# Designs tried in a protein design chat: VHH binders against Enoyl-CoA delta isomerase 1, mitochondrial (ECI1). Part 44

Target 1, 258 residues: Enoyl-CoA delta isomerase 1, mitochondrial (ECI1), of Homo sapiens (Human) (p42126)
Amino acid sequence: QRVLVEPDAGAGVAVMKFKNPPVNSLSLEFLTELVISLEKLENDKSFRGVILTSDRPGVFSAGLDLTEMCGRSPAHYAGYWKAVQELWLRLYQSNLVLVSAINGACPAGGCLVALTCDYRILADNPRYCIGLNETQLGIIAPFWLKDTLENTIGHRAAERALQLGLLFPPAEALQVGIVDQVVPEEQVQSTALSAIAQWMAIPDHARQLTKAMMRKATASRLVTQRDADVQNFVSFISKDSIQKSLQMYLERLKEEKG
Key: E = the ipSAE of ESMFold2; O = the ipSAE of OpenDDE; V2 = 0.75 times the mean of E and O plus 0.25 times the DockQ between their complexes.

## First folded at step 16 (VHH; framework vhh_ozoralizumab_d1)

Design j6 (from c4 with D99E; at its last look DockQ between E and O 0.75; V2 from the best seeds 0.00; counts 0 for: pae E 2.9 > 2)
Fold by OpenDDE, look of step 16:
Structure j6 (fold): chain B 258 residues (1-258), chain A 123 residues (1-123)
Amino acid sequence: as target 1 above (258 residues)
Amino acid sequence: EVQLVESGGGLVQPGGSLRLSCAASGFTFSRYVMYWVRQAPGKGLEWVSVIIGSGWFEYYPDSVKGRFTISRDNAKNTLYLQMNSLRPEDTAVYYCAKEKGYDSGSTSGMDVRGQGTLVTVSS
């Protein structure tokens, strides 16, 4: 079990905790469990809000699992990206109030998850950075992820952040607006509970429709272009130069861990 | 009432193929993740495939990856399992199962399963 769900039906809130060691990388299995967990919560009308957080402080999510994108078949790459798309779509279009309690590092795919939420709280720890650093690996963010960031921090800020592959420490993250609050680490969970209660105080129908209206353009564009987006990813990730780069990076990671 | 009815099982030789079907009723089929699970004689339940509600992607354990393919037709409320390259160790009763919600307070994955269909792989 890589996703721990702690439901509080009385409060109408569930806490979803990431538990995929060592760094909550978004492996295919982990993605699948996340999608399943979210679907279960969506199907239960007793829940109105979900807090996303890590079971282990220090890392929210290290992002996509590079082992899923290196040395595999095109079919595997396609399946993996489909899962990524689905997770994004489900989170981004969720009728539930989603709050990220970011109690650890949140780069790349971790940031993707956080950006889908309605509200983001980051622990005040200089070691915890959030951002999309794909370009540092020679990878281009998909248009729907670009739009998500742009819709969060604005066009100019997003343009700079994406091109440079910036990871923001807490102070800068708050300043640029990629997170909504920065609080002491021990207050992240309680702050999330307080925040989600505020959001849940709004009538669901009005909130949900407003959210849908705000996010419809980006979501609809991906839905319409899902196959093309998958093919683009497969074509890109399968390039020899990209595979070589990923392999080298993975080897470096192994050396550092060892 | 949620109902699941499996079919398509039978006797097959090693290396052979079978296609299982599961007819679903009593719930909005397209909204739920579906599973195929199996129980071999003397063993516990083992999941062999999972597919999300939309059918966009699926996941398999290593034991069946590359050999089994789960699919669904939401218009027909039907779940399928294509089994290729069957092995004697694949012998089991196969069940389709519906994802469980959190309304019961349980975080377990599977809710209701059908009566099952027997798959026997033998020379």
Scores: ipSAE 0.652, ipTM 0.850, lowest interface PAE 0.8, mean pLDDT 94
Fold by ESMFold2, look of step 16:
Structure j6 (fold): chain B 258 residues (1-258), chain A 123 residues (1-123)
Amino acid sequence: as target 1 above (258 residues)
Amino acid sequence: EVQLVESGGGLVQPGGSLRLSCAASGFTFSRYVMYWVRQAPGKGLEWVSVIIGSGWFEYYPDSVKGRFTISRDNAKNTLYLQMNSLRPEDTAVYYCAKEKGYDSGSTSGMDVRGQGTLVTVSS
């Protein structure tokens, strides 16, 4: 399995560990396990919060799995994007407290996951970074992900970061506000446990209603046009120039691993 | 208590189609992941489709992808499996299953409760 859930129902917390070797790429199978696992936790009244973290050394998640977006049928691209949308919506609108314990590199789709959380803790390691670097691959972040970043770090910082495809190392990530806390690597788990306890100390109803109110406009923009967003993705990713670029990039990665 | 009642099976020739139904009661149907699983003669259970509570997203193994379609009607508490281009190897008893919670003590995520519905694909 690719998602390890370590429940502590007595504390009301579960730790969800990403275990999709080698780098926690968001394959369709991994996305499916994530969505199912989140639905299970949301349906279980004994849980009030979830810590998202990685079981893979050095990486939180490397992002979207490019093999799902290259050389496939339009139906496959549609199914893949529906899974990506579902993961984002389920995390973004969750009634659970979500804390990301970012114990490794967090580019692109990994940052997508982290940005949905209520609180983000990044390990203080200069080899780890966080950001939405899609433009460096010739890909455009969807509007709902652009909105999420803008809501987190503000319009001007988001505008610059997205256009340049910036990845922020720990000190810069803290300064720009894309993470809430940076701690020594060995303290990431304990800091996440402390943070989630602070959030859960707020009465559930008031906290959940406030979160829903703050996030409603952004979530509704996707919800009201989910089908159109899928078709826009399928149309974009199916372009011959985009497919050729993705194929060349994937072949370069295989060559380097060979 | 949770009840799942499968129907719609029968005898069909190769290349034919069937639509299975699963009537659900005893739980808030729209909140739960639902599955179709099957058991061929002399074999164990094989997962053939999954759909999330809202019905927005579904997933299939390669053995049935493109031929089977899972769907749900949350207003009627009913799960469906549309089976097209049927093959002799699709012959099995088909069950619907509710997603188990993390406190179940079981490693399987699929709670099979009904008697199933037999699908036979032969000339």
Scores: ipSAE 0.468, ipTM 0.784, lowest interface PAE 2.9, mean pLDDT 90
ESMFold2 (binder alone), look of step 16: mean pLDDT 78; pTM 0.781

Design j7 (from c4 with S54D; at its last look DockQ between E and O 0.70; V2 from the best seeds 0.00; counts 0 for: pae E 4.6 > 2, unsure alone 63.3 < 65)
Fold by ESMFold2, look of step 16:
Structure j7 (fold): chain B 258 residues (1-258), chain A 123 residues (1-123)
Amino acid sequence: as target 1 above (258 residues)
Amino acid sequence: EVQLVESGGGLVQPGGSLRLSCAASGFTFSRYVMYWVRQAPGKGLEWVSVIIGDGWFEYYPDSVKGRFTISRDNAKNTLYLQMNSLRPEDTAVYYCAKDKGYDSGSTSGMDVRGQGTLVTVSS
């Protein structure tokens, strides 16, 4: 079990906790559980909002699982990317209020999840960070994730952040606008509950239509190109140079644990 | 009243193929995650595939990946399982299941309601 859902149907809120040891890497199995859990919550009228957070100390999510993108078949890469797309689309277009309670490091694919939310709260710990650092691995963020960041922090800041692969510590994350609030670690959960209550105080229909209108262009770009985006990912990740770079990075990670 | 009716099972030789069907009614089929599960003689239920409501994403355990394909036709309220390269170990009663919402779990809410369809893989 990689996703723990703690429902409070009386309050209309569920807490979705990431529990994929060691660092909540977005493995295909974890992505599958996230997508299924989100669909279940979407289909249950008892819920109006979800708080996304981590059950793993020090990390919200370390991002995409590189082992899913290295040494596998093209069919595996396609299935993996379809799961990544599906998670993003379901989160980004959700009729639920989504609040990220970011109680740890949040690079790359972790930031992907956080950026889909309506509100992001980051723990005030200098060891934590948030950002899309794919370029430092020789990988580019997909266009729909670039669009999401751009819509959140503006074109100029996003352009700089993506090219340099920036990870923002809490104060800088708040300043650039990639998170909405920074609070002491022990206040992250209570702040998330307060935030989701404020959002849920808005009439559901008007709030949901407004969100859909604001997000329509970005979501539609992926929806109309889903198959092509999968093919582009498979083509890119299958390149020998990319596979070699990923293998070297994975080996370096093993050496750093020694 | 939720109804799930499985069909398409039978006797096949190892290496053969079968296509299972599940007719669904009594709920908005397109909105729910659907599963195929199986029960071999003397064993518990084993999950063999899952597909989300719009059919875009599906997932398989390693034991059947590459051999089984789940699909759905939301216009006909029908779930399918194409089984290829069948092995004696695939012998089981196969059930389709509806996602039944939260019960304090995340992905364990499978609602098996039909009598299943028997698949026997034997020389």
Scores: ipSAE 0.289, ipTM 0.694, lowest interface PAE 4.6, mean pLDDT 89
Fold by OpenDDE, look of step 16:
Order: sequence, then structure tokens, then C-alpha cells
Structure j7 (fold): chain B 258 residues (1-258), chain A 123 residues (1-123)
Amino acid sequence: as target 1 above (258 residues)
Amino acid sequence: EVQLVESGGGLVQPGGSLRLSCAASGFTFSRYVMYWVRQAPGKGLEWVSVIIGDGWFEYYPDSVKGRFTISRDNAKNTLYLQMNSLRPEDTAVYYCAKDKGYDSGSTSGMDVRGQGTLVTVSS
């Protein structure tokens, strides 16, 4: 089990904890469990809000699992990206109030997950950075992720952040607006509970429709271009130069851990 | 009452293909995650495929990846499993299973499965 769900039906809130060691990488298996967990919560009327957090402080999610994108078949790449699309679509369009309690590092795919939430709280730890650093690996963000970041921090800030592959420490993250609050690490969970309560105080129908209205353009664009987006990803990731880059990076990671 | 009825099993030679079907009733089929699971003689239940949502997303364990394909027809309330390149180790009773809601408090689980259909792969 890579996802722990702690329900509080009385409060109408569930806490979803990532538990995919060592760094909550978004492997295909982990993505699948996340999507399933979210689907279940969406279908349970007793829940109105979900807090996303890591079971272990230190890392929220290290992002996409690079091993899923390196040295595999095109079919595997396609399947993997479909999973990523599905997770994003479900999170981004969720009728639930989603709050990220970011109690660890949150790069790349971790940031993707966080950006889909309605509200983001980051622990005040200089080791915990958040951002989309894909370009550091020679990878470009898909249009729907770009739009998500742009819709969060604005066009100019997003343009700079994406091109440079910036990871923001807590102070800068708050300043640029990629997170909504920075609090002491021990207060992250309680702050998330307070925040989600505020959001849930709004009538669901009005909130949900407003959210849908705000996010419909980006979501619909992906839905209508799902196949093309997958093909683009497969074509891109399969390039020799990209595969070499990923391989080198993976080798470096192994050396650092070894 | 939730009902799942599997069909399509049979005897097939190694390298052969089968297509299983599962007729679902008693619940909103399109709303639920669906599974195919199998039980080989003397072994426990093993899930072999998962399909989520409108059928865009499916997942397979390595044991069947590239050989099995899960799909669904929501209009017909039917789940399918296309099995290609079958192996003797694929011999099992195959079950269609419905994901249970979150009322159980578990992030995984199936609440209902059919009676199963036997798949035998043998030369």
C-alpha cells in the first residue's frame, strides 16, 4: 500500500498520505493507487475535502519516476503518460476541496500534484523546495501543466520559472505565489485542517461550479487532445538525446545513493 | 443486487488467445473501478488488470503486461479482457471484480466478484 487514507467522516475530510519509499516517486503503480484512492473518495458523499501529504516528512514527492521513462518501450511510455494525465485530470477537476500539506521536497511531478490542489501549505524548511525543474533534465512541461503553473503564479513568473527550471525555497515560494502559506513544520497539518474547513464552509454547488469554470479551459483542452499529448510525449521521451540524458541522470543518482 | 457474470473461458494452446467478458448489473458500472483477478490452482488471488474511469487508464502487472488488455463498454455494462500469447502459467479461474467504495476505509479492495470463468492453457 503506497497510499494511506485516514478518514474523518465526521469532519467530512480525508487525509491522503503518500507512502511510496524512498521519495514518493510517481511510479506507474503509485499513480494507479492515487487515482483509485481519489476515485473512491469522489464517490463517497461523506467526504467534501482531502488533504494530500507525505507519510514521511522530508519529501512530499520527488516527481515522476524517471525509470518509467528510460530504457522502456514506446508502449510503456504511452501507458505511463496516460496515468499521469489521468491523475492530473482527476485532481485538477475534483469536486472535493483539495489542500496540499507539503511537508517535504516537492519538485517536478510533486509540484504537479500540489498545483492541482485548491490550496497549498509548505513547511518552513530550507531543504523543502517546490517547482517544476523539468528543463534541468532537458524535459519540457506539457501544455496543461504549463497552464496550471501559469494560472497559479502568472504568465511572466511561470515563463521564467519553467525556462530556468526553478525550485523555490519556502520564502520565495510564498513570494511568487506557488504556495499560499508557509508555516513551521509542526504546524503544517493543523494549518491544512483549518484551511480546508474554510473552503468547506462554502456551499459545495457554488464552489464546485466556480472551480469548474476556472479550470475548464485547460482541462477540456487536454481531454480533447489526450491522444496527441501522449504521442507527443512518447516521441519526445524516445529521442536518443533525451534517453541519454535520463540515463546519465539516473546513473548519477545511483552513485550519490551508493 | 450487484451481479457480475464472467464468460469466455476455455481450453487454449500456448500462444493462443481468449477474450473474456463480464456482464455487470445492479450498480452504476461506469462509476466504478473494475478489475480482473485470477486464481490458479493452489495459489491465492492475483489481480491481472485494472481499468479506471472511462477506460482511458488501465494498469497491468508485469506478469501480463503486453499480453492482456482490459477494456469496458459502459453502454453495455460489460468488462472485457483480451488475453494474447497465453502461457501455461496463465491457467486459472478468472474473475471480474468491482471496486468497493471508500466506506470500507481501505484504499484498495474489491467487494464483489463473479463466479469466475476457467481458462486452461495446455498443449
Scores: ipSAE 0.165, ipTM 0.652, lowest interface PAE 2.1, mean pLDDT 93
ESMFold2 (binder alone), look of step 16: mean pLDDT 77; pTM 0.773

## First folded at step 17 (VHH; framework vhh_ozoralizumab_d1)

Design aa1 (from c4 with G101S; at its last look DockQ between E and O 0.48; V2 from the best seeds 0.00; counts 0 for: pae E 2.6 > 2)
Fold by ESMFold2, look of step 17:
Structure aa1 (fold): chain B 258 residues (1-258), chain A 123 residues (1-123)
Amino acid sequence: as target 1 above (258 residues)
Amino acid sequence: EVQLVESGGGLVQPGGSLRLSCAASGFTFSRYVMYWVRQAPGKGLEWVSVIIGSGWFEYYPDSVKGRFTISRDNAKNTLYLQMNSLRPEDTAVYYCAKDKSYDSGSTSGMDVRGQGTLVTVSS
């Protein structure tokens, strides 16, 4: 079990905790469990909101699992990207209130998850950074993730952040607007409970329609282009130069552990 | 009441193919994750594929990946499993299963309700 769901149906809230050792990398198996868990919560009328957090303080999620993107078949890459797309779409278009309680480092794919939420709370710890740093690995954010960041922090800040692969420590994350609150580490969970209660105080239908209207442009572009987006990813990641770079990066991580 | 009816099993030689079907009723089929699971003689249940409600993405264990294909037809409330390159170790009773939701106080998991369909890979 890589996704722990702690329901409180009486309160209409579930806490979804990431438990994919060692760093909550988004492996295909973890993505599958996330998508299934979200579908279950969306189908259950008892729930109006979900808090996303890590079962391991220190790391929210280290991002996409590079072992799923290296040395595999094109069919594997397609299946992997389909799972990434599905996670993003379910979160981005969710009728549930989503609050991320970011109790650790949140680079790349972790930031992807956080950016889909309605509200983001980051622990005030200088070791915990958030951002889309894929360009530092030679990987380009897909258009739907670029749009999501741009809609959150504005065009110029997003343009600079993506090109440089910036990671924002807590004070900078708050100032640029990539997170909504920064609080002491021990207050992250209680602050998330308070925030989700405030969001759920808004009548569900009006809140949900407003969110859908604000997000429609980006979401519908992906929905109409889903297959092409998968094929573009498969073509890109399959290039020999990209595969060699990924192999070298993975070997560097292995040597640093040894 | 939720009903799941499996069909399409039979005897096949190693290397052969079979297509299993699961007719679903009593729930909104398109909203639920669906599974194929199997039970070999003397063994517990083993999942062999999963597909989300929309049919957009599916997932397989390594033991069947590349040989089995799950699909669904939400207009017909029907789940399918295409089984190719069958091996003797694929011999089992195959069940389809509905995903359980987090209704108040429920246990999550796979909801197996049918009698299954026997697949024998031999001779």
Scores: ipSAE 0.485, ipTM 0.785, lowest interface PAE 2.6, mean pLDDT 90
Fold by OpenDDE, look of step 17:
Structure aa1 (fold): chain B 258 residues (1-258), chain A 123 residues (1-123)
Amino acid sequence: as target 1 above (258 residues)
Amino acid sequence: EVQLVESGGGLVQPGGSLRLSCAASGFTFSRYVMYWVRQAPGKGLEWVSVIIGSGWFEYYPDSVKGRFTISRDNAKNTLYLQMNSLRPEDTAVYYCAKDKSYDSGSTSGMDVRGQGTLVTVSS
């Protein structure tokens, strides 16, 4: 299992732990398990909140699995991106209170997951950075992800962060507002529990409608443009220059691992 | 009582197509992830398709990807499996299966499956 769900029905909370070694890359299988897990929780009235975290501290999620986007067929790229879209839509529009307990590095797709949450807590470790660094790889964020970041940290900050592909260490992450709290590593989980309780104290109906209202524009835009967005991704990722870049990066990663 | 009843199996030539159906009852169909699984002679049970409750997302193993399509009609409490470009290795008893609620530490599992329908792909 790549996703561990630890339910506390009494508390109305489940902890969803990422367990996709080595770095919780969002492979197609992992994405699928996440979507299914969330679906199950959404359909269980016993739960009102979910904490997302890594089973292993150090890496929350390294982001999208580059092997899913390199050296594959266009059909595979399309399927993969559909999975990414679905995960984002499910998380972003979830009626559940979602809190990210970020207990590790959180770049790119990891940040995507975190940004969908209602509240983000980052461990105070200089090795743990969060942000969307796609541009550093020559990749652009899709509009719905751009909007997500923009809605989180503001237009100007998002514009700078995306163009430069910034990864924020904890202090800067807090300052720019990409995370809501920075706490010692040993307090991340307990803080998340406290935070989620605060959110769950709000009447669900009012909270959910407000959330929907706040997020409707971006979510609806993706829903109406799902196919176009997939095609855009496929067209982009299939470019020879992009494939070459990804291949080179993958090779570098292999070399670094020894 | 949860019931799943598969239909649509039969004999088909390689390259042929079949559409399987599964009638579900005894539970709120739309709230559950559903699976198609198969068991070939002498082999273990393997899943071939999964679809979430809303039907917005499905997943396939590489063995059937591009050939099989899972779908659902929640209004009819029916699960479907369109199988195209069938191969001899697709010969198996196919089962519709309901996902169980998650267990601690587990996010997947099947609690109920139907009687199955035999699909034979042979020239």
Scores: ipSAE 0.192, ipTM 0.642, lowest interface PAE 2.3, mean pLDDT 93
ESMFold2 (binder alone), look of step 17: mean pLDDT 78; pTM 0.790

Design aa2 (from c4 with D99E G101N S106K; at its last look DockQ between E and O 0.49; V2 from the best seeds 0.00; counts 0 for: pae O 12.5 > 2)
Fold by OpenDDE, look of step 17:
Structure aa2 (fold): chain B 258 residues (1-258), chain A 123 residues (1-123)
Amino acid sequence: as target 1 above (258 residues)
Amino acid sequence: EVQLVESGGGLVQPGGSLRLSCAASGFTFSRYVMYWVRQAPGKGLEWVSVIIGSGWFEYYPDSVKGRFTISRDNAKNTLYLQMNSLRPEDTAVYYCAKEKNYDSGKTSGMDVRGQGTLVTVSS
């Protein structure tokens, strides 16, 4: 099990904990489990809010699983990207209140997950950075992710952050607005619970419709361009230069872990 | 009582196709993630397909990806598995299973499965 769900039906809240060692990479299986877990919670009327967090502090999610994007068939890349799209769509459009309790590093795909949430709390640890650093790896963020970041921190800030592939430490993350609160690490969970309660105090119908209205443009655009987006990704990731870069990076990671 | 009844198995030649069905009852079918799992002779239980409640998301292991398609009709409380390009290694008893409700701290595993339906792929 890569996702642990701690339900509190009485409170109407579930805590979804990422447990995909070593760094909660978004592997296809992990993506699938996340979607399944979310679906279960969405189908249970006893839940109104979900806190996303890592089971192990230190890493919220390292992002996409590079092994899913390297040395595989185009069909695999397509399937993987579709799964990423699905996760984003479901999280981004969820009728549940989603709060990220970011208790670890949150780059790239981790940040993607966090950005889908309604509210983000980051642990005040200088080792925990959040952002979209794709460009540092020669990768371009998809338009729907770009829009998500832009909708969060504004156009200018997003433009700078994406081009430079910035990872924000807690203070800067708060300043730029990519997270909503920075708190001591031991307070992340309790703060998330308090925050989610505030959101759940709002009538669901009004909240949900507002959320839908706010996010409709980006979500609908992906839905309508889903196949094209997949093709773009496949075409890009399949490039020899990109594959070589990914391979080199993976090799480096292995060396560092060894 | 939760009941799952599989059907559609049989003998087929390599490269052939079968469509399995699973009739579900005793629970709100549309709310649950559903699985197809199989058990080959002398092997453990292996899941081969999963579909979420609303049916918008499907997942397959590499072993069957591109060949198997899971689908569901929530109005009929029925789960399907279209199996194409069957291989001898696909020979197994195939079961329909539903996801359990979440247990404390865990995503629940597969719940009750039916009696299964035998699929034999042989020349």
Scores: ipSAE 0.005, ipTM 0.267, lowest interface PAE 12.5, mean pLDDT 91
Fold by ESMFold2, look of step 17:
Structure aa2 (fold): chain B 258 residues (1-258), chain A 123 residues (1-123)
Amino acid sequence: as target 1 above (258 residues)
Amino acid sequence: EVQLVESGGGLVQPGGSLRLSCAASGFTFSRYVMYWVRQAPGKGLEWVSVIIGSGWFEYYPDSVKGRFTISRDNAKNTLYLQMNSLRPEDTAVYYCAKEKNYDSGKTSGMDVRGQGTLVTVSS
C-alpha cells in the first residue's frame, strides 16, 4: 500500500516510509493511510518513536495533491481538508518522538509534515529543497502552518519565506533553522536512528509534557476553530480564479509528464 | 475482554434505509479506529467504512460513498452505520471491527468479534 511501516518493537522505534507513486503527493487515500497508521502506532505501547522517510527516490513528499483540490465537490474539499488537519494534529501533538529523515525534495505539504517532527535531518543534495512554497501557486498557508514555521525559524525569516514562497537548499535550510541537521545522503537513516535514541533517553513523561506545553497554543487554536478552518478552505479553494489557476498548473504538469 | 455486538439488520426494499448499531466493551472505545465490514454470500470480507477514535474523520470506498454514513458516540461506546439508498448488492452480514494492535508492515488490522447483523435488500 502507500504507507510502509517497518517496526522494531525491541528498540521501540518504527520506520514509516512514504510509498505513494510517483512523488508521495498527499492524496486523500494516502492521507487516510497515514492517519490510520499513526493512530495505530500511538496506541501501541511497544513504540516510543517513529522515523518518517520516503521509499520514493529523490522525493520526501511533493505536498498536497492538487487533483484533490480541483474540479471536485465542496463535500470532497471538506473531507480532504479534514484529513490534512487530522494528519497535522496527530503529528504535532504526538506523544511519540518523531524524526524526519528527509531523503528527497520536501516542498509544501512535505514541509508541513516535516515541521511537525521533533527533529529534521536533510540529505546534503543540492537537488533537495525544503520550504512552504504555496504562495507561488496563489495558495495561502493556514494559520496553524504559518505558526509552525514561525516558531521554527522566527518571525522575520518565516514572513519573508512565506510571502516569497521560498525553498531552501541544504546549506540555507540549516542556516535558517528549518532543518536541524544536514548529512551526506547515505548517512540520513543512521543519523535519524542516532537522533531518535537521544530523544528517547529523556524520561517519557517530562519530554511529552514539555512538548505539549510548547505546542498547546497553536494546537488548541486549531481544535477550537476546526470546523471554521474547513469551511474557510472550502470557500477559498472553490473560487473560480483559484480553480482556473489550479487547472492550468495541472495541465502544465500533464504535458511535462508526457 | 473485547466484545462487539452488532444489531439493526433486517429485510428492506431496494432504495430503503437501515441503521446499524455496534455496542462495544472491554477496551477504551474512544482511542481506537473502528470499521464496518461486510460479507456477502460466498464472498470474503469487504471494508465499507472507517472512523478514527475522535470521530472527526471518516473514509469510505467508492461502492458506498454518499450512501453510507459511519458515526460513533464515545460516551455510549457505540458505533453506527446509517445506510441509505440500499441496493441488492448491499445484501450481506455486517460486522463492526476494532483496529488491532500493530502487525508487522500492515496498515490495517480489523478485529471482528461479533456474530454480525444480516441485511437483506430484496423486493
Scores: ipSAE 0.409, ipTM 0.753, lowest interface PAE 3.3, mean pLDDT 90
ESMFold2 (binder alone), look of step 17: mean pLDDT 79; pTM 0.793

